# Ledger of designs, part 1: VH-VL binders against Probable pyruvoyl-dependent arginine decarboxylase (pdaD)

Every score and structure here is a prediction.

Target 1, 139 residues: Probable pyruvoyl-dependent arginine decarboxylase (pdaD), of Prosthecochloris aestuarii (b4s6j7)
Amino acid sequence: SIFPPQCERISVEEGLKSLSPGEITFAVMARNSTNEHGRLIASSIGVALPADESVYGYLSEHHPYGQTEEQSGEYAEDLAATMLATTLGIEFDPNKDWDEREGIYKMSGKIINSFNITQSAEGQNGLWTTVIACAVLLP
Unless a header shows other numbers, all headers, positions and changes below count from the first letter of the chain; antibody chains are not in Kabat numbers.
F is the ipSAE of ESMFold2-Fast. E and O are both the ipSAE of ESMFold2, at different seeds. Each is the mean of both directions, binder to target and target to binder. V2 is 0.75 times the mean of E and O plus 0.25 times the DockQ between their complexes.
Where letters were taken out, [cut] stands.
Atom coordinates printed by the task and the answers are left out, and those that the model quotes come from them; centres of patches stay.

## First folded at step 1 (VH-VL)

Design r08
Fold by ESMFold2, look of step 2:
Structure r08 (fold): chain C 139 residues (1-139), chain A 122 residues (1-122), chain B 107 residues (1-107)
Amino acid sequence: as target 1 above (139 residues)
Amino acid sequence: EVQLVQSGAEVKKPGSSVKVSCKASGGTFSSYTMHWVRQAPGQGLEWIGRIIPILGIANYAQKFKDRATLTVDKSTSTAYMELSSLRSEDTAVYYCARGGEWLRSYYGMDVWGQGTLVTVSS
Amino acid sequence: DIQMTQSPSSVSASVGDRVTITCKASQGISNYLAWYQQKPGKSPKLLIYAASTLQSGVPSRFSDSGSGTDFTLTISSLQPEDFATYFCQQLNSYPYTFGGGTKVEIK
């Protein structure tokens, strides 16, 4: 997914102070669930913010099984940032780890920030466990 | 307004090191990128590297990455460039230059130090 | 590394002449280009950044055109204070390479 230029990250607290019902521009939700005992689940949204005011940013969704919170979050963040980097023509080596590629993207000066929003859990047999991650864009 | 004042000229022997200082005054230091550029006599400009003081992260041209070290002292608003294993071809004027804020690194270098001549001779 | 090729290496010109200097990148750099002026014995001075934005205090006779790989600095009517060496620099990716320079001399 893409989102409009010139967005910046704000805290949930700051966003809620600014928000009235019906004022949300766009929302993205990642959802995952299991009733399997011991199953690791996660829901992640990755975000990549471009430096250029004329360029759209990228959002990604990831809802894996068997990944830790960190693994799921990094994957989503990597996906969003790599989609943006590819669109912007940033040179990178696809065989490098995320840490190295993230460095390249940020040092290029074309990607201001990337981050993720992740919720994770471990399932209990006979009980449905659901995790949700959500990103909301405000006017 | 913002000024960058560099340390004085130096004469060095081959194989030694030099550390050039660049003190910022009259403005914000920590959030702006600081670049180092050199110019050999009669030659063009050569980018050495860049540091972001607030993050402490430096990037170098491949040619310099094994010999150059960029550091900052935020408490004195001073950037440093150290170049080791000096050779005669390192004879140049070394400039510090302020770029944009680290989120706007594409803005070019709008404030330059006066330059520091480093002469490497036997 | 992105190579920046400036042309010409030097220009002989008279006051009032229109001067053009070209800068070509070996790969796309979007609009992440800056132009600098340097007089003998002095530090470079930023003229234009982001390929089209004139630095504060720079005369309007300086302009840039182009994007991607091909850029042109134009001085619409050369003044006595414009005799200097001009450099382009890409700020798209590390290392932030400079062009070889163009010396504008008195004819």
Scores: ipSAE 0.000, ipTM 0.505, lowest interface PAE 18.0, mean pLDDT 83
Fold by ESMFold2, look of step 6:
Structure r08 (fold): chain C 139 residues (1-139), chain A 122 residues (1-122), chain B 107 residues (1-107)
Amino acid sequence: as target 1 above (139 residues)
Amino acid sequence: EVQLVQSGAEVKKPGSSVKVSCKASGGTFSSYTMHWVRQAPGQGLEWIGRIIPILGIANYAQKFKDRATLTVDKSTSTAYMELSSLRSEDTAVYYCARGGEWLRSYYGMDVWGQGTLVTVSS
Amino acid sequence: DIQMTQSPSSVSASVGDRVTITCKASQGISNYLAWYQQKPGKSPKLLIYAASTLQSGVPSRFSDSGSGTDFTLTISSLQPEDFATYFCQQLNSYPYTFGGGTKVEIK
């Protein structure tokens, strides 16, 4: 998915205060569920923002089994940032790990920020679900 | 258990094109690299290219870059390889093979399709 | 392109023999090397990736040694199911080239 230009990250609380019918242009959801006892699940949204605010950023989703909150979040963030880097023509070595590629993306001056939003759970009796949703509001 | 099932054998005339399909089942499709490899009768393996569905990028060996097109249909978990301007030297078994998750190329190709024989004859 | 030179092109061996197959890359490929086994009429099967990591379900009699440019696949005690053709592949840079193959035949 795209992250529209001239948008910025705001807190859930700030966003909810600004929310009204018909003002959400983009929404993305990552969800995961399990009915297996002891099954580790997570849901993540990755975000990558270009330095040029007139250019689209990227949103990614990831819903793995067996990953920690940190692993799931970094995967999603990596995906969003790499999609943006590819679109912006940033040169990178595909065999390098995220830590090295993140440094390259940031040093390029073309990607200003990346982050993730993740919820995780370990399944117990019954159906367990993780859900992360992100909305993009127009000004 | 991940499986790759390819379309059936084809006989083609020189100058025509072929499109081979590769349907994945039993695993995650879009985050994994899909490679295409061919093997002429009695010969070794030749890498054609690969596609990473989740990133929307493909890379090709120089020999094929003007004639091969790799695509995917995520909704059906199917990869496609189209080869145009066929000639007799293109007679081979064409394989799809799953690689590692997107940029993790060092994992090799752990699941292979059954192969599709393409015969180019005049 | 990185050329992979595989030797020998064939080897005749008996069950129980130790078999070695070499691959040499035309430039450094770190440990980005995979080995495959292919039986007649069948698709290749991954044996080893990252030059040293045995794929799940592959017997421990298969191993690799080497790094950089020179790699050796070893089958420590050949079994009847090991008569096949073996390929190396570099995964360092595009195109991901294969070696020419080594046919392991029954004596």
Scores: ipSAE 0.014, ipTM 0.654, lowest interface PAE 8.6, mean pLDDT 84
Fold by ESMFold2 at other seeds, look of step 6:
Structure r08 (fold): chain C 139 residues (1-139), chain A 122 residues (1-122), chain B 107 residues (1-107)
Amino acid sequence: as target 1 above (139 residues)
Amino acid sequence: EVQLVQSGAEVKKPGSSVKVSCKASGGTFSSYTMHWVRQAPGQGLEWIGRIIPILGIANYAQKFKDRATLTVDKSTSTAYMELSSLRSEDTAVYYCARGGEWLRSYYGMDVWGQGTLVTVSS
Amino acid sequence: DIQMTQSPSSVSASVGDRVTITCKASQGISNYLAWYQQKPGKSPKLLIYAASTLQSGVPSRFSDSGSGTDFTLTISSLQPEDFATYFCQQLNSYPYTFGGGTKVEIK
C-alpha cells in the first residue's frame, strides 16, 4: 500500500478525536488467528517514509506463524522500506541482511524513517486467538 | 521560528465582504491546523473556524457557517478568511492562529497573527 | 455547542497574591483545555494546554488543576507582568469555544 505524501504518524488518541461515526477512510490491516495450542502468531504493519514529503511512502502487512514479535515487525518494516527503496531507485543487494540494507537506505538520504506496528500472541488449545495490527489513514 | 503576518485593517460597508490573509513563515505550513478567532472591541474571543491546509477541509462555528469561507494557498503558505454579508456587529479584530499538527488539535493555538481590524460602518 | 463558563469576570489583586480563575464546561472535555493570557492591544498568548502542560517559556507560577468539566488556573504569586485578561478554551469538539474571560487588575 502507498503512504500518502504530507502524512505523519499520530497516536490512536489523537486520531480518534478527528474521526466521525460512519466516516469512510483507508486502512491497512494485518490479521492472524489460531486455535492450536502453542502456535505463535503475529500481525504487523510496516511503514517506510521518504525524505521528500511530496513522494509516496509505503505500508506493508505481514501475518506470520512461528515468528516472534520482533521477527514479524522487522520483516514488515524491511518489506515497506525495500518497496520504497526500489521505487526511489536506491541500489542495494537483495541478498544482504536487513541490518545492512537498512543502513544503505538511510545513508542514501532518501528514506528518513521506518517503523512497525506489531501484535502477537500464542494460541491456547481449543480457543480462537486473534491478533490485529492496523494503520488508518485520516482525512 | 514560526510567524503569522496578517493583512492590514479594513473599513467595509454593510452587506459587503472582507477577505483577510494570514501568511506563515519560518516553519511547516501544510501539516498544521489554522484557526480564525475574532474579538469585538472590549469583548472576549469568539472561535470562527479552522482549516487543515494539507486536506483543504474546514470546520466552522454554526453562527458563521453560511457567511465565512476558509481557504488556503499552500504554494504561498497563506490562509484566508472571507466573511460575507457584513453587519455592524462584525466589527472586530480578526486573528489567525496556528493549532497543533493536523491530528493534534488539542495542543492549543501557540502562534497568533497580529490581528486585523475590520470596521463595518455606513 | 460546549459552553465555557469562566469566573470571576474580573479580580483586583496585589503583587504577590494568589489568584485563581475557574472555567466550567457544560459537558465533559477530558483534559482538552487551554489557557491564554492577553494584554491590552496584543494577541493572546498560550500559557497551558492539555489542561496541565505549561507552554515553553511560561513561568512555573502558572498551573492548572482539574479535568472533565471543572478547571482552575492558579497564579501562585502574582507579578506585575501578570495583570492581563485570561481566557480558557475547550478543544474537545467543534466549535472550539472560549470562556468569557477574566480581567486581572492591579488593586
Scores: ipSAE 0.000, ipTM 0.506, lowest interface PAE 18.1, mean pLDDT 84
Fold by ESMFold2 at other seeds, look of step 4:
Structure r08 (fold): chain C 139 residues (1-139), chain A 122 residues (1-122), chain B 107 residues (1-107)
Amino acid sequence: as target 1 above (139 residues)
Amino acid sequence: EVQLVQSGAEVKKPGSSVKVSCKASGGTFSSYTMHWVRQAPGQGLEWIGRIIPILGIANYAQKFKDRATLTVDKSTSTAYMELSSLRSEDTAVYYCARGGEWLRSYYGMDVWGQGTLVTVSS
Amino acid sequence: DIQMTQSPSSVSASVGDRVTITCKASQGISNYLAWYQQKPGKSPKLLIYAASTLQSGVPSRFSDSGSGTDFTLTISSLQPEDFATYFCQQLNSYPYTFGGGTKVEIK
């Protein structure tokens, strides 16, 4: 997904003040669920922001089984940042770890930030456990 | 489980182009790298390039950059290699092979197509 | 490009012999090395990846040692079905180059 130009990240508290019941807005959502005892689930949104605020950034979604919160979030962030790096023509080696590639992206001066939003849980027998991560785009 | 099936042998004249297909079945296609490797008769393996279907990115060995084109059709799980301006020394068996996942790849190529013989002669 | 120098180019050995094949990278490749076996008329088969991890279904007589630039494939007790050509490949950085190959011939 695309992160619109001129957008800024705001807190959930501030964002809720801008929403009215019954309004339609755009969202990117990751959703995951399980009823298996001990199954690790996560839902992540990755975000990558370009230095040039007039250019699109990227959002990704990821909803794995068997990954920790950190693993899931890092994967989503990595995907978003790598998609942005590709469209910006930043040279990178896909075999290098995220930490090394993130450094290259940041040193390029074209990607100013990346982050993720992740919710995780472990399933319980006889109960459906669901995790959701969401990015809501406000005008 | 995962299978790669390549198109049939081809005989080409110098200066022409060839396009070899590689259809994947029985597994994940889009997030895994697809490599192309060739082998001249009686000789070693030569890496041509790779493509990452989910990103649409292809990279090539320098020798092939100006003549090779790697593409995918995700809807049919098929990878393609086109080699243009063929020369007699391009006579080889051309393989597709699945590598590791694009983000953290060190697996080697664990699934290979059966190979496609391309013969270039006048 | 990282050059992979493989030696010997050929070896003749008897069933039961220990066979050693070396592969040297022109610069460090960490443990991003794979070994393949290829029989005439067949596609290569992955034996070892990440320099030390044996692919599923590959006999334990195959092993690798080394890291960085110098790697060795060992067949501890050669079997008749091990007659083949063996290749190393670096996967550290593209182009993902192969060694020149080593033909193992059983006497």
Scores: ipSAE 0.000, ipTM 0.575, lowest interface PAE 12.7, mean pLDDT 85

## First folded at step 3 (VH-VL)

Design e08
Fold by ESMFold2, look of step 6:
Structure e08 (fold): chain C 139 residues (1-139), chain A 126 residues (1-126), chain B 109 residues (1-109)
Amino acid sequence: as target 1 above (139 residues)
Amino acid sequence: QITLKESGPTLVKPTQTLTLTCTFSGFSLSTRGVGVGWLRQPPGKALEWLALIYWDDDKRYSPSLKSRLTISKDTSKNQVVLKMTNIDPVDTATYYCAHSSYYKILTGYYSPFDYWGQGTLVTVSS
Amino acid sequence: QSALTQPASVSGSPGQSITISCTATSSDVGGYKYVSWYQQHPGKAPKLMIFEVSKRPSGISNRFSGSKSGNTASLTISGLQAEDEADYYCSSYTSSSVVFGGGTKLTVL
């Protein structure tokens, strides 16, 4: 997914102060569930923000089984940042790992920030366990 | 190719004002997210951050030295200037300027410095 | 002293892995998602090796990796080589400043 130019990341506290009761806004949600004992689940939203005020940013979602919180979050972030980097013409080697490619993206001056929102859990026998990650776009 | 070079006096007398100029190429301080910082390193001792200026003229200073420091930029000349008043022999150090293109973050002044000048040694006479 | 504490020295033999720690000593130090590591050879300017805990700029060997646990960040150098002998600094921020650790001298035996 893409999102409008000139968006910035803000804190939850700051975002909540900007909302009025009953206000409707846009959200992107990643959801995952399991009822298997010991099953590792995660839900992730990846975000990449461009420096150019006229360029759209990118969002991704990922909801894997068997990945750690860090693995899931990095995968989602990688997706969003790499699509933005491609759009911006940043040179990179697609065969390099995320850590190296992210260094190139962030030091290029064209991607202001990339990050992820991730929630994870491990399933309990006979109980449904659900994890949700959400990004909310404020006007 | 990003390069930075420090210039200024090599020997300074106590109580004088030290003026250091960072002249750079390969980037512009008009570019959003770009910043230039000043750091120093006394002989045989650790790095110490002094000041930071961003493209939007936002300025930050080391709390212990802020009453003595002034940072400014001249974007058209690709220069950043640091002034430090009331110099003392303890201020003898190698002074560096450094570049960061990591945008200002909401939570603070995190600035990974990816390109550094060669440094210039400033000795304060006893 | 600095709000970031590093050991004064560490040593290792060629081919081994070593780890350098960086521990926040004040609650005002930012989260360890915003930690940088610098390498400095004698007489040279520092070089950025790691930023944002674990991210490598272009051209930095994947033998250098970063991690965190609680309020301690770590730089790990695998496959230790003679040229890795240098001073290493961690860096982060407080509400009012950029901060550096006191530095760690790495000796390759």
Scores: ipSAE 0.000, ipTM 0.593, lowest interface PAE 12.6, mean pLDDT 83
Fold by ESMFold2 at other seeds, look of step 6:
Structure e08 (fold): chain C 139 residues (1-139), chain A 126 residues (1-126), chain B 109 residues (1-109)
Amino acid sequence: as target 1 above (139 residues)
Amino acid sequence: QITLKESGPTLVKPTQTLTLTCTFSGFSLSTRGVGVGWLRQPPGKALEWLALIYWDDDKRYSPSLKSRLTISKDTSKNQVVLKMTNIDPVDTATYYCAHSSYYKILTGYYSPFDYWGQGTLVTVSS
Amino acid sequence: QSALTQPASVSGSPGQSITISCTATSSDVGGYKYVSWYQQHPGKAPKLMIFEVSKRPSGISNRFSGSKSGNTASLTISGLQAEDEADYYCSSYTSSSVVFGGGTKLTVL
């Protein structure tokens, strides 16, 4: 997904104070569930913010099985940042690790920030376990 | 001021169940983000993490020892209890309980151990 | 799960700087993101010196600093003093587990 220019990250606490009941502009949700014992699940949203105030940002969703919280979050963040980087024409080597590619994206001066929101869990047999990650845009 | 103190037997026979109690003050285990962990250190050897319990009763165990460990809390008594079954001489160690200052966020946990008890030596007879 | 490898010992003279390494040796994809460091004097409980790779708890001297590059975290002690002689442990966290390194004995010559 894309989102409008001139957005910035705010805390959940700040966002809730600014939001009237029933007021939401745009929401993206990643959800994952399991009832299998020992199954690792995660839900992640990746975010990439452009430096140019006239350019749209990117959101990604990822809901894997068998990945750690860190792996899931970095994958989602990588996806959002890489989509923004390709849109902006940034040159990069897709076979380099995330740490190196993140450096290239930010050194380009065209991507201000990237981050992820991830929730994870391990399933228990016979019990449904659900994880959700959300991003909400405010007017 | 946060303090923790371990208590329990100092000498245990093989196959018995070891029960250790951590009694603490200066914090409440009902406070969001707070956890208490157990670790051990065999004489002259490295630290080994055993278990961790959070304010919301979420529990974590060392994978290699999970089948032998049970952690529980009594928030009203400011206590955390660790039980380890089927004790063996290799379990001889100093056992520590430790406080973790931590907050639960959507992306998981972060729990460094910032306050430790003095430790209690548990010796398993041969 | 993943193991953390530290050198068995390091030494330095008063006033010098020394560095203790902590390397993830697992075949896991990626590395541990958060690293903590503990100091332990003989007969005493461990003390938290560094958390979140490079952050110092209140009351910890700025002579202690932490960093991470790739799968290797480093604890650097500048202006080495006799009281720094101790064992040092690195530790990392995941959502499900806590892992400790084997420890490094620091000798101040």
Scores: ipSAE 0.000, ipTM 0.497, lowest interface PAE 18.7, mean pLDDT 81

## First folded at step 6 (VH-VL)

Design r1 (from r08 with heavy chain E101Y, light chain N31K)
Fold by ESMFold2 at other seeds, look of step 6:
Structure r1 (fold): chain C 139 residues (1-139), chain A 122 residues (1-122), chain B 107 residues (1-107)
Amino acid sequence: as target 1 above (139 residues)
Amino acid sequence: EVQLVQSGAEVKKPGSSVKVSCKASGGTFSSYTMHWVRQAPGQGLEWIGRIIPILGIANYAQKFKDRATLTVDKSTSTAYMELSSLRSEDTAVYYCARGGYWLRSYYGMDVWGQGTLVTVSS
Amino acid sequence: DIQMTQSPSSVSASVGDRVTITCKASQGISKYLAWYQQKPGKSPKLLIYAASTLQSGVPSRFSDSGSGTDFTLTISSLQPEDFATYFCQQLNSYPYTFGGGTKVEIK
């Protein structure tokens, strides 16, 4: 997914003050669930913000089985940043580690930052466990 | 578990083209890399190239870059390898193989198709 | 291209033997090496990646050591199901080249 230019990250608390019940807004959600005991699940949203105010940013969704919170979040963030880098024509080797590619993106001056929002859990025997990560765009 | 199922064996004449399909099931397709590797009878493994479905980016070994084309159809979770201007030395088993997540191809190729024998003879 | 030199080309061994296979890269590949096992008529099977990480379901008698340019695959106590051909592959730089293979045969 893309999002409009000139967006910036705000806190959940600040965002909630801006919303009214029943108001329609744009949101991106990642969801995952399991009823298997010991199953690792996660849901992540990755975000990449371009430096150029006229350029759209990127959001990614990732909902893996068997990944830690850190692995899932890093994947989602990396995906968003790399999709933006591809759109911007930044040259990189997609098969190298995130640390190496992040350095290239930052040195380009075209990507301000990237981050992720992740929820994770481990399944419990016979009980449905669900994890959700969400990003909401405010007008 | 993820499975890769390839199209059936082909017999081709020199100078023609072949297109081998590789359908993924049981897992996420677009977020993984897909490699193509061949093995001539009694010989070792030879890397042809790989494609990253989510980005639509493909890379090829120099030997193949003028003759091979890798594509994907994300809606059917199918990868394709087309090899043109076939020669008798292209007779081999052609494998598709899943690498790691598209950002971590260093994980190696953990799931392999069953192989597609392509025989080039007149 | 990074050339992967695998030795020996074949090994004749008995069940219970310790088998060591070497793989040398023509330039540094850090930890980005994988090992595969292939039995006749079958697709290759991943054993080890990132020069130390055992693939799920691979017996602990398989191990790898090395970094940079020199790598070894060790089978600590050869079992009947281990008679196969083994390949290394570098995953550091395109093209992702394979070694020539090492056939492990019954003595």
Scores: ipSAE 0.000, ipTM 0.571, lowest interface PAE 13.1, mean pLDDT 83
Fold by ESMFold2, look of step 6:
Structure r1 (fold): chain C 139 residues (1-139), chain A 122 residues (1-122), chain B 107 residues (1-107)
Amino acid sequence: as target 1 above (139 residues)
Amino acid sequence: EVQLVQSGAEVKKPGSSVKVSCKASGGTFSSYTMHWVRQAPGQGLEWIGRIIPILGIANYAQKFKDRATLTVDKSTSTAYMELSSLRSEDTAVYYCARGGYWLRSYYGMDVWGQGTLVTVSS
Amino acid sequence: DIQMTQSPSSVSASVGDRVTITCKASQGISKYLAWYQQKPGKSPKLLIYAASTLQSGVPSRFSDSGSGTDFTLTISSLQPEDFATYFCQQLNSYPYTFGGGTKVEIK
């Protein structure tokens, strides 16, 4: 998915003031579920923003099993940032870990920020547990 | 739980091509890198290349660069390796293997297909 | 290309023995090394990745050490199911080359 140009991140609370029931808007969602006892689940949205405001950014979706909240969020962020870096023609070594590649992306001057939105849980036997992470575009 | 199931054994003539399939099930396909490795009878492992499904980017060992093509079909969660201009030394078992979460290839190949024997004989 | 020189090519050992296998890279590969076990007629199985991290379900008798260019796989007390061929692989730079393999045989 894309992050539209000239868009600004706002808080959930502020965004909810701008939405009415029945309103149609664009959203990116990651969802994960389990009924297995002890199963770690997470849902993450990663975001990467270009320095050039006229260029699209990227959003990613990730819904792993067996990852911590931190691992899941970092992966989603890495994916979004690397998709953007590839689109922008930033040279990097794809076998290097995230902290090295993040440094290259930042040094390029073409990627200004990346972040993630993650929700996680651990399953209970016989109970369905669902986690959702979502990014909603406001008009 | 992720499984990789490969297409069946093939017998090919020199100069022809082969396309081996690798179907993933039990997990997400696009979030992982897919590698192809071969093993000639009684020999070691030889890396052919990898593909990153989300980016559509493939990287190949120099030896295979002009003859191998890696592709994916996301709708069927299937990776393909095509090798052209076959010769007798291409006789080997061909494996697909799942790498780490996309660009974290250094996590190794944690899930392997069962292998596909390709025999090149006249 | 980064060459991976694996030694010895074979080892004859008894159950309970300590076995070491070395893998040397032709240039620095940081921590980007994996070890695999392969039994006859089977696909390889990942044992260790990132030069120290044991894959889930792999017995603790398997360990590795090293960084840069020199790496060692150790089996602290060989079991009957450990008779197999072992491969290292570097994952630092394309092509992701394998060592030549080490066959661990029953003495």
Scores: ipSAE 0.005, ipTM 0.571, lowest interface PAE 12.2, mean pLDDT 83

